# VH-VL binders against q9vpl3, part 59

Target 1, 224 residues: q9vpl3
Amino acid sequence: RGKINIQRPKAPHYERARVVAVTQPKYPELPKAKSCFKTRAERTQQQQENPYNEIIAREVRNWLDHSRLVAFFHLSSITADDIFRVRVQLHKQNLHLKSYGSKIIEQAVKNTRYEAIVPLFHSNHCIVFSPDPEKTAALLRIVRRVPQMVLLGGIVEETMLSRNQLVAYAQMPGLHAVQAQLVQTLSQAPGHLIQQLQAHQNSFVQVLDVHAKNQMNEETPKST

## First folded at step 3 (VH-VL)

Design g17 (framework fv_cemiplimab)
Fold by ESMFold2-Fast, scan of step 3:
Order: C-alpha cells, then structure tokens, then sequence
Structure g17 (fold): chain C 224 residues (1-224), chain A 122 residues (1-122), chain B 107 residues (1-107)
C-alpha cells in the first residue's frame, strides 16, 4: 500500500521520539560548499536537530491551519495522571490537548498570521485544538474543573480572541449565525487581544514573584 | 483504484450561483481531507478551498472567501463546492484532489480528478 | 501569503537532455515543497513531495532537492512523455500556493 495518511487530529503523534525518528525527512544535499563544507558528522547533527524541530513545527502549523477552535492555556504543576484524565475527557468532545516547546511554536508561527501568539508561551503552557468551534462551551466546562489550566485566549474561525471574548463566544452554543456574527464583532479590535494576553502574562509573573517572596519570608521568619 | 470525478461545470451569468460535486471512489473517503484547485484557461494552478476529513474545518483562498463554501457528505463519498456571486475571473477548470497528511509529516495532493469547466460570462 | 516563483518560465529541450527547473519561496518553507506535472489536456500528477521524496510510480529520472527558500527539480535523460508543464507548490501554510509553472516544450 501507499503512504499512511495521518489525519489532522492525530498529527501530534509525530512529536513522539520514536515516531519522529521514523518520520525523519531525508537530509538535504549541500554539494556547492567546496571551500566551506561541513563534515558529514556536523551536517548530520545539524540536520537531526533542525529536521526534528521542523517536523514538530509543521505539525503545529497543520493543527493551527486546520482547526476552527484553538485555545491557549497556562499550565501550572500537574501530575501525569491528572493531565491524562483531562486529555481523555477532552478527546471525548473532539478536543485535542497538545503541549509544545516555546522554540517549536516560535518556529511554526514565524512570519505567519499566527505570530502574535508567541508571547503566550514564555512559561509552561498547553494548547487545545478542535475542528468544531461549537465545542468551545464543552472545553470551558471541562477546564473549569482543572485549576492548573488557566485560559489565556484562543483562535476561533481564524480570529484571535481574548479570554473574555472566548467566554462570551461560548455562552451561545449551537446558534451558528449569532456565533459567527459575535466572532466578527469581537475581531474588529485586534490590538486589544495582544495587550490583554500580555497583561495576563505580566500578572502571572507578578503572582509568582509574590509567592516566591512569601515562601522566603516563611522559611526565614525572624518573629519567634 | 482511486478515482475522483467532478461534475456541475456549466456556463453561468456574472452574479450567479453554481454547485460543483466531486464523486470519490477506491479509497476510504472519510479518512482524507479534500481540496479544490482551479486553473483559468491558459493560466497556472490556484488553490481555492480545503476541508478536513470530518468536515469540521474549512479553508479558503482570499479571492473566494465569503463567496464560496466547501462541504462534504462522507456517507455518499462526495465533496461539494458552492459558488455564489460568481465573477468573470472565476472562469476556470475546477479540480478536486485528495489532500494527504502522511506519516512523514508532509502535506500534498496525491490524486486529482479530471476537472470540470466553469464559464462565467454574460 | 507565501508567494512561489519558478524559473525558467519555459524551456525547449530534446529527448535525452537533462533539465533543471528552480522554485523559490518568498519565505522559508523548510522542505514543505511539492512538484506536480501537468500534461496538455490532463489533470496534474504528483511527482515529488517533501522537496525530495519520489511519489510511487514516478520514474527514477525525476529528482528534487532543496530546503528553505530554494528548490530544484531535475529530470535526467528526458523522455517524450516528459514534455509538460511543471508546478511547485508549498504545503507549509494556508493558503496553499503554486508557482506559475514551467513549460517544457519540444525543441
């Protein structure tokens, strides 16, 4: 038979080391570097690192291009069992939880319309993808029970939305015409999303700084 | 044997509407994303629209966004392109093609239909 | 949008010749570059995907190379059935975009 056609919802499996090794693209040739050629080992090392990152970056790009719903979350400390349970619950609703390194996301969206999302990924994060924007309400109900996941914003019908805008979109599930109109209206102020998402990151950093200072004070209290 | 057969191409007046169909056979239709690519007479290929394997995600070229809609019926192994507010510049042979995302992570169009001619003229 | 250019726009060749067609992307697309062949009056056929991977059933005289922004399609020992138009296409991002095509005609 021909090549395996891996559908978009299952594409992230390429990020697994074993799968990535199998799907490693063929190395490009560099025949014109007579005076400045690299050794075979150096070229192999460079291509191993770059192709690995490029495969995952392409996967991220594919998910972004083919999902009508994308939601971005800050992810606090969470156990493997807990995240697995959340992933299973989301999958039942055709919601696909993915986690990618910040450098991979940067590579995937550089020089594309999605570049504005990069500031969201300065710390621990995850992304939920779905082909079905009607699942936004189901997504928010599920993650409300997961305090380790903090909604930062998302993309619906190729339009970037802040946390509050995404919540508003979810309040009228199943009303296609009204939902489409709401998305159009909310997308008319694109500058607001970046500011709001950056404010969330700054607030989170401030909270972490206060928490760290409080821990230090508790560890070294001088009041007896 | 993979086969794609387009139909519906006719002469239409500017501002009119037309629906194209693409009948697929020889493979599990519901496992593949599908796409429409057009070619104006004597010109090159232009990607028009794409749809995910389950039909939940749709994509359009800027030249047709807001005027065209893509849909599919997996129970009938059929892909559709609904074209509204047709313009003279939409005159082209319209091809449907199978949009593959393979195990190597690449995206490409591996099988194409024979094409159906849409002429938009007064 | 990623814009694709091809050179030359057309070339004349004889059976037995080796020819090279180049394709350039307006931004880096890694190896997300595909090559299609279109014979007169027929639908396009996939030749190469992922810059250098030969599609099943395509003769080994076809080969592709390149990464980033510059790509090349080479046909060794040109056969009569190879007189056609060749298109490059990026699969890196939506909208998918094609090059303007290179016509390979009989000399």
Amino acid sequence: as target 1 above (224 residues)
Amino acid sequence: EVQLLESGGVLVQPGGSLRLSCAASGFTFSNYAMTWVRQAPGKGLEWVSGISWEGGSTYFADSVKGRFTISRDNSKNTLYLQMNSLKGEDTAVYYCARDVYDSEGFLYFDYWGQGTLVTVSS
Amino acid sequence: DIQMTQSPSSLSASVGDSITITCRASQSISTYLNWYQQKPGKAPNLLIYGASSLQSGVPSRFSGSGSGTDFTLTIRTLQPEDFATYYCQQGYSTPRTFGPGTVVDFR
Scores: ipSAE 0.000, ipTM 0.428, lowest interface PAE 16.6, mean pLDDT 75

Design g18 (framework fv_cemiplimab)
Fold by ESMFold2-Fast, scan of step 3:
Structure g18 (fold): chain C 224 residues (1-224), chain A 122 residues (1-122), chain B 107 residues (1-107)
Amino acid sequence: as target 1 above (224 residues)
Amino acid sequence: EVQLLESGGVLVQPGGSLRLSCAASGFTFSNYAMTWVRQAPGKGLEWVSGITWSGGNIYFADSVKGRFTISRDNSKNTLYLQMNSLKGEDTAVYYCARDVYDSEGFLYFDYWGQGTLVTVSS
Amino acid sequence: DIQMTQSPSSLSASVGDSITITCRASQSISTYLNWYQQKPGKAPNLLIYGASSLQSGVPSRFSGSGSGTDFTLTIRTLQPEDFATYYCQQGYSTPRTFGPGTVVDFR
């Protein structure tokens, strides 16, 4: 039944949880001062036995491919009870809160049009997915009551939007044509969007921002 | 009630071009990814191409990459496969199928059309 | 690309027999394996998805099992309408790949 009508990624299925439980290393519980080191071949074999990252990266790609609304958030310290309540409220609106490691996100979006979002995930983050872009207003109403979640931007109908553009989109409840025109009008330079979103995120913390600015100014991204 | 109907299969000469169509009915077409799978006479199934619900992502088998293009028109509930630079190896029955991504994360082809025969020969 | 192999390539069986078809992937695909049935001159039909989940409308005599690289399709108490070609297919990664097929013929 659900398999017939649903084209939306669900919360992680227990099959993946089982894979994680089986494949995750337990070496923190088994540390030794001196141990027999694995050969290169043995380490390669151990990497082949862990499908966890590949499965999760595939899931992230599917969420991006099948969601018409994707919102990116910086996540400050929050209790387990509070985040659980937020997830429940979001789920009632067909909004799915996910958290993935930055390396998994990099692997999932490599060589895709979404590769530009990678810099957003080098700090504490979370993502909300939905197949329904009309839920943007509901998303913002829920998140307004969660100061630990800071909206960075998103993707609506395959168009990358800044925080202000996403807020503007949410304020225009109406015909689908009107919303599509707004998205088209607001999205002029998607390449510059990530730089603006990252600058906003970096400005959030005064002390760390100064340190980060010094490192970025001295090093200047020189990967070409 | 879900129905997929392919059309466009004909005899074409090597190097020629052909456009296949797949008309969908009985479900919300714009909610599903779609795929083309072919089968050469007396041979097995070969996946050819896939397209997501919006057309935002498209995928091809290496054997057809650069020669075929896949597209869809959600307002007409129709899937297309534009075939260029056709080779004898492209001779096959071409099936349109619905590509399901279910709530558990599984991907599978649940409904298939009847197929349309493309013959590439001089 | 993930390569799929099936064994046997063909088998002969009688109505009432129980048969097993094996499918092997060149790398681990977890449980992302599907089984299809194709009768001569007809389009394939989905039998099983996710290695072991029976598609609606498919008789309970069909069952699937396996994970990782090795998978099996079992048909209990073979019926006349079961004489067909069976294909396995991985849904783990793109490009999607099919096994070469197993032909089940009447003995």
Scores: ipSAE 0.006, ipTM 0.479, lowest interface PAE 10.2, mean pLDDT 77

Design g19 (framework fv_cemiplimab)
Fold by ESMFold2-Fast, scan of step 3:
Structure g19 (fold): chain C 224 residues (1-224), chain A 122 residues (1-122), chain B 107 residues (1-107)
Amino acid sequence: as target 1 above (224 residues)
Amino acid sequence: EVQLLESGGVLVQPGGSLRLSCAASGFTFSNYAMTWVRQAPGKGLEWVSSISWSGGSTYFADSVKGRFTISRDNSKNTLYLQMNSLKGEDTAVYYCARDVYDSEGFLYFDYWGQGTLVTVSS
Amino acid sequence: DIQMTQSPSSLSASVGDSITITCRASQSISTYLNWYQQKPGKAPNLLIYGASSLQSGVPSRFSGSGSGTDFTLTIRTLQPEDFATYYCQQGYSTPRTFGPGTVVDFR
């Protein structure tokens, strides 16, 4: 494995990450509806530790500076063990799953061409980064088996792509020049691209509303 | 094998301009951020400038801000440093280095070129 | 800016000795500290990244430790090829900063 070590320092051993995940407090520290509420500790930390937001924003900026592929996901409730398994699978393909607060993302992308992505992060989200855009197909294959992660869109070669455009890009693996041309063609209507990303998010909300309504109707007892 | 080869270092008079080049081979150049580090004769290492994988973000040491510009051409696997308004204190060996950001968030320079000497003297 | 200091500025040692070089950051940098070796007239090469991770191809006699503001590079059983200048460098924030270097000379 000298070839792997020559190109990049070896990634952290998965056993180490697993130990960290196992020792971290999970459910007892977080409320059941944690996506709707912040704990008192989280609110206090935000107020007192504003300087930490800058440190984390620098981490996001470093990821953007070193990644040709950035994919955005809506994240539903998922256990620490499940997300750890996903992170391990992604890491084997040089795909790095990260989660950051909306304020942190806004701070990181403020005054950059990527400022338009901020609305995508108003709900639970996570981001996958990779220096290798050819890994888009591997990313989508892995995430297909994770129903809690819903693809919203991404950035490939600095071009913002909607969900459908990213899926189309993934279907052309190994054709770098063709993929670059597709990305350029899709970037010719930036306003429509952002609208498509927002529309897909709104469509997902609509689907959730319909599903919730169907659940309510199905739970209604039929008396006959 | 990863190789970085700098060129362009010459004797230049104060106030002059010079462009350095760094030719990269043995890896996918467009997947990495790149950095210039200099070393004055008999002195230590000083970070000069860094550029993101795409060239969309650039960073400079305060000592060179407004005078130096970093750029890259991913189609030619080449990194550039445009140096303007050169001063005596810019005399140094300039190294090109590959800038790595790993999964743990560590930033380091894993491969370096041989360096090119820039002398600023009247 | 994060200032880096090294001690000693220079040291003299013999083959077979174990030596220790210390690096201090002006503020906490967690474990985001790298060590480089530079021989006269040559480019630097990476020895250790992330305070304690040994770069591939680097002999196991080199080791790094520390976190926060205080870091140490240790060379066990010094070899002739180890006589060089050693630099620490913080990878925590921009601007990236290097220590002034420690020269390891033959005694």
Scores: ipSAE 0.232, ipTM 0.667, lowest interface PAE 4.0, mean pLDDT 80

Design g2 (framework fv_cemiplimab)
Fold by ESMFold2-Fast, scan of step 3:
Structure g2 (fold): chain C 224 residues (1-224), chain A 122 residues (1-122), chain B 107 residues (1-107)
Amino acid sequence: as target 1 above (224 residues)
Amino acid sequence: EVQLLESGGVLVQPGGSLRLSCAASGFTFSDYAMTWVRQAPGKGLEWVSGISWSGGSTYFADSVKGRFTISRDNSKNTLYLQMNSLKGEDTAVYYCARDVYDSEGFLYFDYWGQGTLVTVSS
Amino acid sequence: DIQMTQSPSSLSASVGDSITITCRASQSISTYLNWYQQKPGKAPNLLIYGASSLQSGVPSRFSGSGSGTDFTLTIRTLQPEDFATYYCQQGYSTPRTFGPGTVVDFR
């Protein structure tokens, strides 16, 4: 295999990359078996299984330590086949889609600078990790085609960004030092960032409510 | 091409302090996590400490917690290990290694320095 | 912490032999296992990562397999330059941990 640059990694030869991406699990079966959508039973089980939670929280900390890009998404209902296809497409760009319970996320970020993100994970969610922040544009392009995944915000170069700030970052691909400076500048008001992320999440919930109401009106129209 | 060069290993008295340096070249240093791995004479490899690509997160083996600190200067392409309260058990060859997170999501140490010998004796 | 064990601790082999070294993790690490070779007086070098992926420049006689807790390194048709100590290492969680090593000696 060739040299691998963490910022711009090179995949193995096409056939090998395809086989590894499709067939080989990277983590213990349990986290890999989890979809971004979790049942109530699965959430309750995760709360009760503290030893399991610590092991997976350690995995999440490893991803955070080795990722220069972390993106948070709200996830509506999606089939296993659909999420698998999205995961494969993201993996081709060195973007790794993971799903973890809210308690696991809380344990992973507890006593870290990222503790403020915990409220984002009280609803259905998933996270995309990458060692390469230049892949932010590719991430947004792929997710644009997946209406079940709604971007809430992210962490770039260990700096927390809102959705709009992450979009702005994606449009600056050629200026390394300026990008780092901009990321720091955009994130200098942590209070504003958290409020903006929560506002976006609430806006999406409203959109889902409108969509559900419209579907009901389509099936059994009520006099309006 | 990729080169890691350790320096600073010397004979020190128990309870003393020492700083090791690792000069990196041939790659974008700031894109990689880095690690220190040691090997006592005639023994196996032991992971000592790791640092994230930015220097914002640091990790230590229980045997060195509270005594060692790891740091990096990305502008100088240099990794450091500050060792305090040295014990006889710290006698080892200390290796600097690049900690890779690759396109398949695997984590491994792909390039290692030549090692620098630290001897702690009275 | 994840503890790693290797067997055998040492083995004697001749050029042309096929040898197998096993590594076991105290808990599941999926495929996050790496193999390193260390020759006397030299730094370790990476042979295999992700349980089965051969590092660039490493001869094809080296192969790795396994998942979960049990892993194997196989060297087919042993060459003189293969007499060294071999270490497995889990890349799954911090602290990173190494096996105790297997010494492959000439006889």
Scores: ipSAE 0.013, ipTM 0.547, lowest interface PAE 7.5, mean pLDDT 78

Design g20 (framework fv_cemiplimab)
Fold by ESMFold2-Fast, scan of step 3:
Structure g20 (fold): chain C 224 residues (1-224), chain A 122 residues (1-122), chain B 107 residues (1-107)
Amino acid sequence: as target 1 above (224 residues)
Amino acid sequence: EVQLLESGGVLVQPGGSLRLSCAASGFTFSNYAMTWVRQAPGKGLEWVSYISWSGGSTYFADSVKGRFTISRDNSKNTLYLQMNSLKGEDTAVYYCARDVYDSEGFLYFDYWGQGTLVTVSS
Amino acid sequence: DIQMTQSPSSLSASVGDSITITCRASQSISTYLNWYQQKPGKAPNLLIYGASSLQSGVPSRFSGSGSGTDFTLTIRTLQPEDFATYYCQQGYSTPRTFGPGTVVDFR
């Protein structure tokens, strides 16, 4: 016998709202004639969607501006753990391994003296930076144990060097400014710099000149 | 101890030119980018110009672009600011500062010179 | 260009007080914000870089915080030598821009 009405009220507000919600038709808002097209403001926002690229391009430019040694590598498939170990080993020698997308590198070097390096980065790549050009020998010693990293060339004291010239530089005693006899042009076009690097393959080991800036007035070889 | 010492600030007529110098000591000058920052009397700080460690890259504030040039001589540990077509609004104390890019990617001015006053007036 | 604003433009405080100065950027600058101190007639001195990293030689009573567009400089237990003008500065993009400054003077 107890009182039936001692039970909690039946059909409270929450239950009525639930019944109404279940019976309501679920129709999405009908599309507007231009709902599939973005407004100019929305397009502007979407165009600004990659502030990350701007930040990273700035980072690349700062590394180039503050490094006296820059080495370019082709990078084959390598595990994250292996590349991390290499990065740690390089860091102990004040060598900073960085990987950037080719679009970011192009953005960073556009309208700079470094614009000519862009073609080197249209395949898998990485770059090593250092403020200390005397670390070139340490760099090459470390990467020789990493077959996935293939040296393409580099920049030492603002001088573009081929793979063979950079290897020769690393073997030079004294490790102060030693310049290769360079062919230079009034314009730093990407294709011309790659040709210049290749043209210098065997010249560096024959030339030892601490102040060889005076030797760098030779005209760029023309492909005919 | 890092020290930067500016010199060259004088009174100049509008339309005139002037070269400022900044002598650096206590660090390897050729390893650092450098910058010029100015401060008009009673006003705040305004960045003027940047030069990379090698002198290969330079940047300027729009207010001085085309009139000022920045250069450096790493053999003499000296930074220069060549100011041409000077205007009254260029009147300021000019500071040179060491422009650092650290291993974490931060850019900042860690050491400043004492400043040199440039007055542009008739 | 990235515009920087500071609040307050000036404040009066007593030795031993704790004070805060705010800096705002017109667009996100992540943590690329620096704080400088300038005493009357002297050159600016770096206090904090990267929003929160204390420069070597700067007393631990100085601290910075923030990211994006809003940043704060805090000085705990204000000392007589701390009465100066403080500037924030973004290191995110060129041109580098400074805030208008906050003058901290004696109450």
Scores: ipSAE 0.006, ipTM 0.463, lowest interface PAE 12.3, mean pLDDT 76

Design g21 (framework fv_cemiplimab)
Fold by ESMFold2-Fast, scan of step 3:
Structure g21 (fold): chain C 224 residues (1-224), chain A 122 residues (1-122), chain B 107 residues (1-107)
Amino acid sequence: as target 1 above (224 residues)
Amino acid sequence: EVQLLESGGVLVQPGGSLRLSCAASGFTFSNYAMTWVRQAPGKGLEWVSRISWSGGSTYFADSVKGRFTISRDNSKNTLYLQMNSLKGEDTAVYYCARDVYDSEGFLYFDYWGQGTLVTVSS
Amino acid sequence: DIQMTQSPSSLSASVGDSITITCRASQSISTYLNWYQQKPGKAPNLLIYGASSLQSGVPSRFSGSGSGTDFTLTIRTLQPEDFATYYCQQGYSTPRTFGPGTVVDFR
């Protein structure tokens, strides 16, 4: 009664609690599509003011730097029990399923070579990390049984691969390191690739020229 | 046998530059991230910088950010630390170490070099 | 950055004693805590990783425990070669940070 003023704003404790709570959920179970509850400015301030977001962003960068295999998935509605079962199956193969908010992903990859992945996280998503690129086939076998997880693409040996490229990578027999090397070469600047191709062509032409000269010498050519 | 051997530590004037090298042997160098850790005389350990296995990602402690650059040559099994705009506070023994991400997801430094002393003084 | 603290900063012990060193993180780091031993004039050596996993070649008298923010390193039946400085280090996030160290000296 005396503690509150009729025309004054209510105590800010609720707004503080709501701002703090933004660090908690990574996937809203029932997202409100038309919600204008938070202004753009409020969302920007929450992103900048919350030190928890910086800590998690550093965790994401650490996972990206130490993982030779990173796979990105769209995640449809799934129960906590089902996702837990998937996480357990993946963990047995040294595959680590992680969920992060899109703002945290953006903070983590800003000013890195991975900035291009940000658009993939504008809807519900999850990421699988592994130090072992040989586990790509195991990953796809497990996820095949989980229709709620849709493969979007990934990163293998620091090379970004589309969904189709990652599927092809998993199916190829042989040395995954060799495949990653080939993909890395193909993703290089056009100038560099052209230089490599021209070097190979020049070597071949040089061999042909030596052969031609040897044939001329066999004819006992005469000087001047 | 895993071996790491640092070199390049010398006396340098404040504001000067110096490049340290770490020669690795006994393991597949390109399979591991590498790190530099320093220790000022009589003080504790301070992490300085990390580089991913390919060299594509680098990270630095705030105290050296903008002044130091980390790089590697996987064909020569060598790690480098380029130090610019050196300060008295940079005086330390610099260790290179192998930065492991193991099959259980743990992160640690399992093998260390013997260290190379950098002294920044006029 | 995650700040690491150790207690005690130094301790004096005799051969055959059992000692405990504690390490605290400024925020939860799960079990991503490592312990290193450094003898005078030598490089550090990894003793324990992941809070409780003993590194290959390290004597079983060394053990680690803890999770979250509080961790301990225990050395049972202290031997002459155990007189050294011990550091904890978090592997949870970048930048990696070390504790200030605990010096174990002769009584």
Scores: ipSAE 0.007, ipTM 0.469, lowest interface PAE 9.0, mean pLDDT 76

Design g22 (framework fv_cemiplimab)
Fold by ESMFold2-Fast, scan of step 3:
Structure g22 (fold): chain C 224 residues (1-224), chain A 122 residues (1-122), chain B 107 residues (1-107)
Amino acid sequence: as target 1 above (224 residues)
Amino acid sequence: EVQLLESGGVLVQPGGSLRLSCAASGFTFSNYAMTWVRQAPGKGLEWVSGISWSGGSTRFADSVKGRFTISRDNSKNTLYLQMNSLKGEDTAVYYCARDVYDSEGFLYFDYWGQGTLVTVSS
Amino acid sequence: DIQMTQSPSSLSASVGDSITITCRASQSISTYLNWYQQKPGKAPNLLIYGASSLQSGVPSRFSGSGSGTDFTLTIRTLQPEDFATYYCQQGYSTPRTFGPGTVVDFR
């Protein structure tokens, strides 16, 4: 048949098999420690670099090249069935939920204007991509019913936005010119924005730590 | 209906410059990456250049690096290819195409313009 | 750069025949391979993407298969409108590269 405009959602195992197919057939030569002027520690770090990360980092760069909306979430423990339902609901709105390792994200955004986002992916995370920035309101409506997904911030029209700025953007009329104007006025220095996002994450981490301590005599919840 | 219309192809002397345009309609131009692909008379297809949705990322084939520049004007729904230091081997029909990246991670060119002929000759 | 080759460079067939075109990549590209059809004097059109996914509007007699370095395009019950040049193209890495093409002529 045709283009991937799913009338029926693909099974999770299909997407998994595809990721496996991308990673498994290719085993590129391990990079040599080219510079003999590097320190022993730097040389050891270079030798331990995962060569497969570049394969998936290419996928992340493609998403960034093709998406006007990128939203970052902290992801708590959630069942495969629940995340599948969320993925299907998002896909109906042209919103694509993806999860990548922190090393892969760092490799993908290294030496780009988005390098500042790397600290956001310290813990369990997921990213939603869309070519259509008008879908920001639909995204927030959907994730509001998914307590396991906590909005950290995003990128709209190549502008880094905090959680509150992204929420404000979603409430604007669906006029492209008005939304573009808002994005421009909400622009902030990456360092300042990252500090705001890190403060929010640190508060969340502290809440999780307190919860864990309060459950000293209980079974610890498992993250999947 | 998705339509891509190339223009600007003319006869130009070796060492000359030329700018090609591709007018897009029938879809939200700013939501898609775009590409240029050329075909020399009687020959196969050769990818020339690609540009991200915003124009912030561009890529080129080695045969045209340093001579060609790709750009876009999302307010006018138009893609451009600036060709400098033209050579006889640049003679070709130049196609504009929409560059798609789908949910499965596949990159492909789903809609193509009809092409514009560039002839580099004295 | 990833080099693409196609076999055969040309073939002659009759309406109703089933034909197979092969494409080979110089290195593994997983399933990141596309097939395009080009009729004389016309722009190319997308037939298959991701090695085996049929583009919307393309007749079901077209099918693709393969992974890694070897790929196949099959046309079952060839129709008059199928006499054209077919190109494979890798979408795995930049620069994107095309095969040299296979011309399908009337016998």
Scores: ipSAE 0.156, ipTM 0.629, lowest interface PAE 5.1, mean pLDDT 80

Design g23 (framework fv_cemiplimab)
Fold by ESMFold2-Fast, scan of step 3:
Structure g23 (fold): chain C 224 residues (1-224), chain A 122 residues (1-122), chain B 107 residues (1-107)
Amino acid sequence: as target 1 above (224 residues)
Amino acid sequence: EVQLLESGGVLVQPGGSLRLSCAASGFTFSNYAMTWVRQAPGKGLEWVSGISWSGGSTHFADSVKGRFTISRDNSKNTLYLQMNSLKGEDTAVYYCARDVYDSEGFLYFDYWGQGTLVTVSS
Amino acid sequence: DIQMTQSPSSLSASVGDSITITCRASQSISTYLNWYQQKPGKAPNLLIYGASSLQSGVPSRFSGSGSGTDFTLTIRTLQPEDFATYYCQQGYSTPRTFGPGTVVDFR
């Protein structure tokens, strides 16, 4: 609550409530109720007394510092054997599947440009990291076969992308210049976004058309 | 064939400024975090500064915080260290190194440049 | 900051000797410890990472062990090219910190 009422100093109920709250006698709470009470100071002290969280938060920051591709997933119930098999497949593509608690992620990204991702991690989640953004297509191909992992979004080249934007990025493999422009376009205000995406699609169709024509017009005479 | 080549080390007066460069080749520069480590004559190694693959995160040793700035240009495969308000104690050979975070979570410096000597004296 | 210490500060050895260098951290760093070798006038090179993993191209006579706060680097059957300064370095937290170094020279 800001000082908004100072602009309009006619809030008698608010001012009266403040005076009453300051002077009102308080009753001692029962021991049972007190045992569950946590103040902000006590929560801060508990956080400071848990070195484990800071250690793992550093690990998350290291992954962010060393990854050009970060993908966020909601994770439904999955067996340990199944997730292990997925992790092995991902690792072969230089994709690293990690799971961290919501509090640890919040601690890791607090006061960084990535703080906006915190709400994504209030339920079961996992993150895939890679130094190679060209592996986005491979990532989505592998995860398509794992219905328990639902793509929420990601970060590519430091640019926050929604699920649909990340999928669009992945659908243009092997066209590095087009992929770079797509990332920039997707991170901008919506002005001309659709037009630019259509231009990229037309470019891709032209590449396919040239390939098809070269293949169809190819003659069988031995080249000298 | 990973190569790192530092340049820019010269004699500078106390209070002066200097920018060091590190040219990288033989690997995808934009895939790696980078670091600067210095060594005063006859002394041990001291970590100075680190930068993430994108340049979005930077870290500094307390001895240089507020005076040094680290940056990178991924299009030129070059790492920079801007040194301001130089002191005699900043006299050292400055090495750039590739900062690796492997799949097992280990952090280490696997390749180092040859170093560039910065001398701060009157 | 995590402080690193090495023992001994220097040692004299002969070719064929087996030597051990100790590194201690001021707090637990799990296995996030690396060892570097530096020859006079040259840049350091990585020998061991993660306390015990040998870097590719490094001779098998080098080995590392330890976890928590106490770590060792062992060189079995010392060779002439092993006379150098050795540094431990923690990769556990920022700022990264190095030990003061151990000079291995001829007896």
Scores: ipSAE 0.007, ipTM 0.510, lowest interface PAE 9.3, mean pLDDT 78

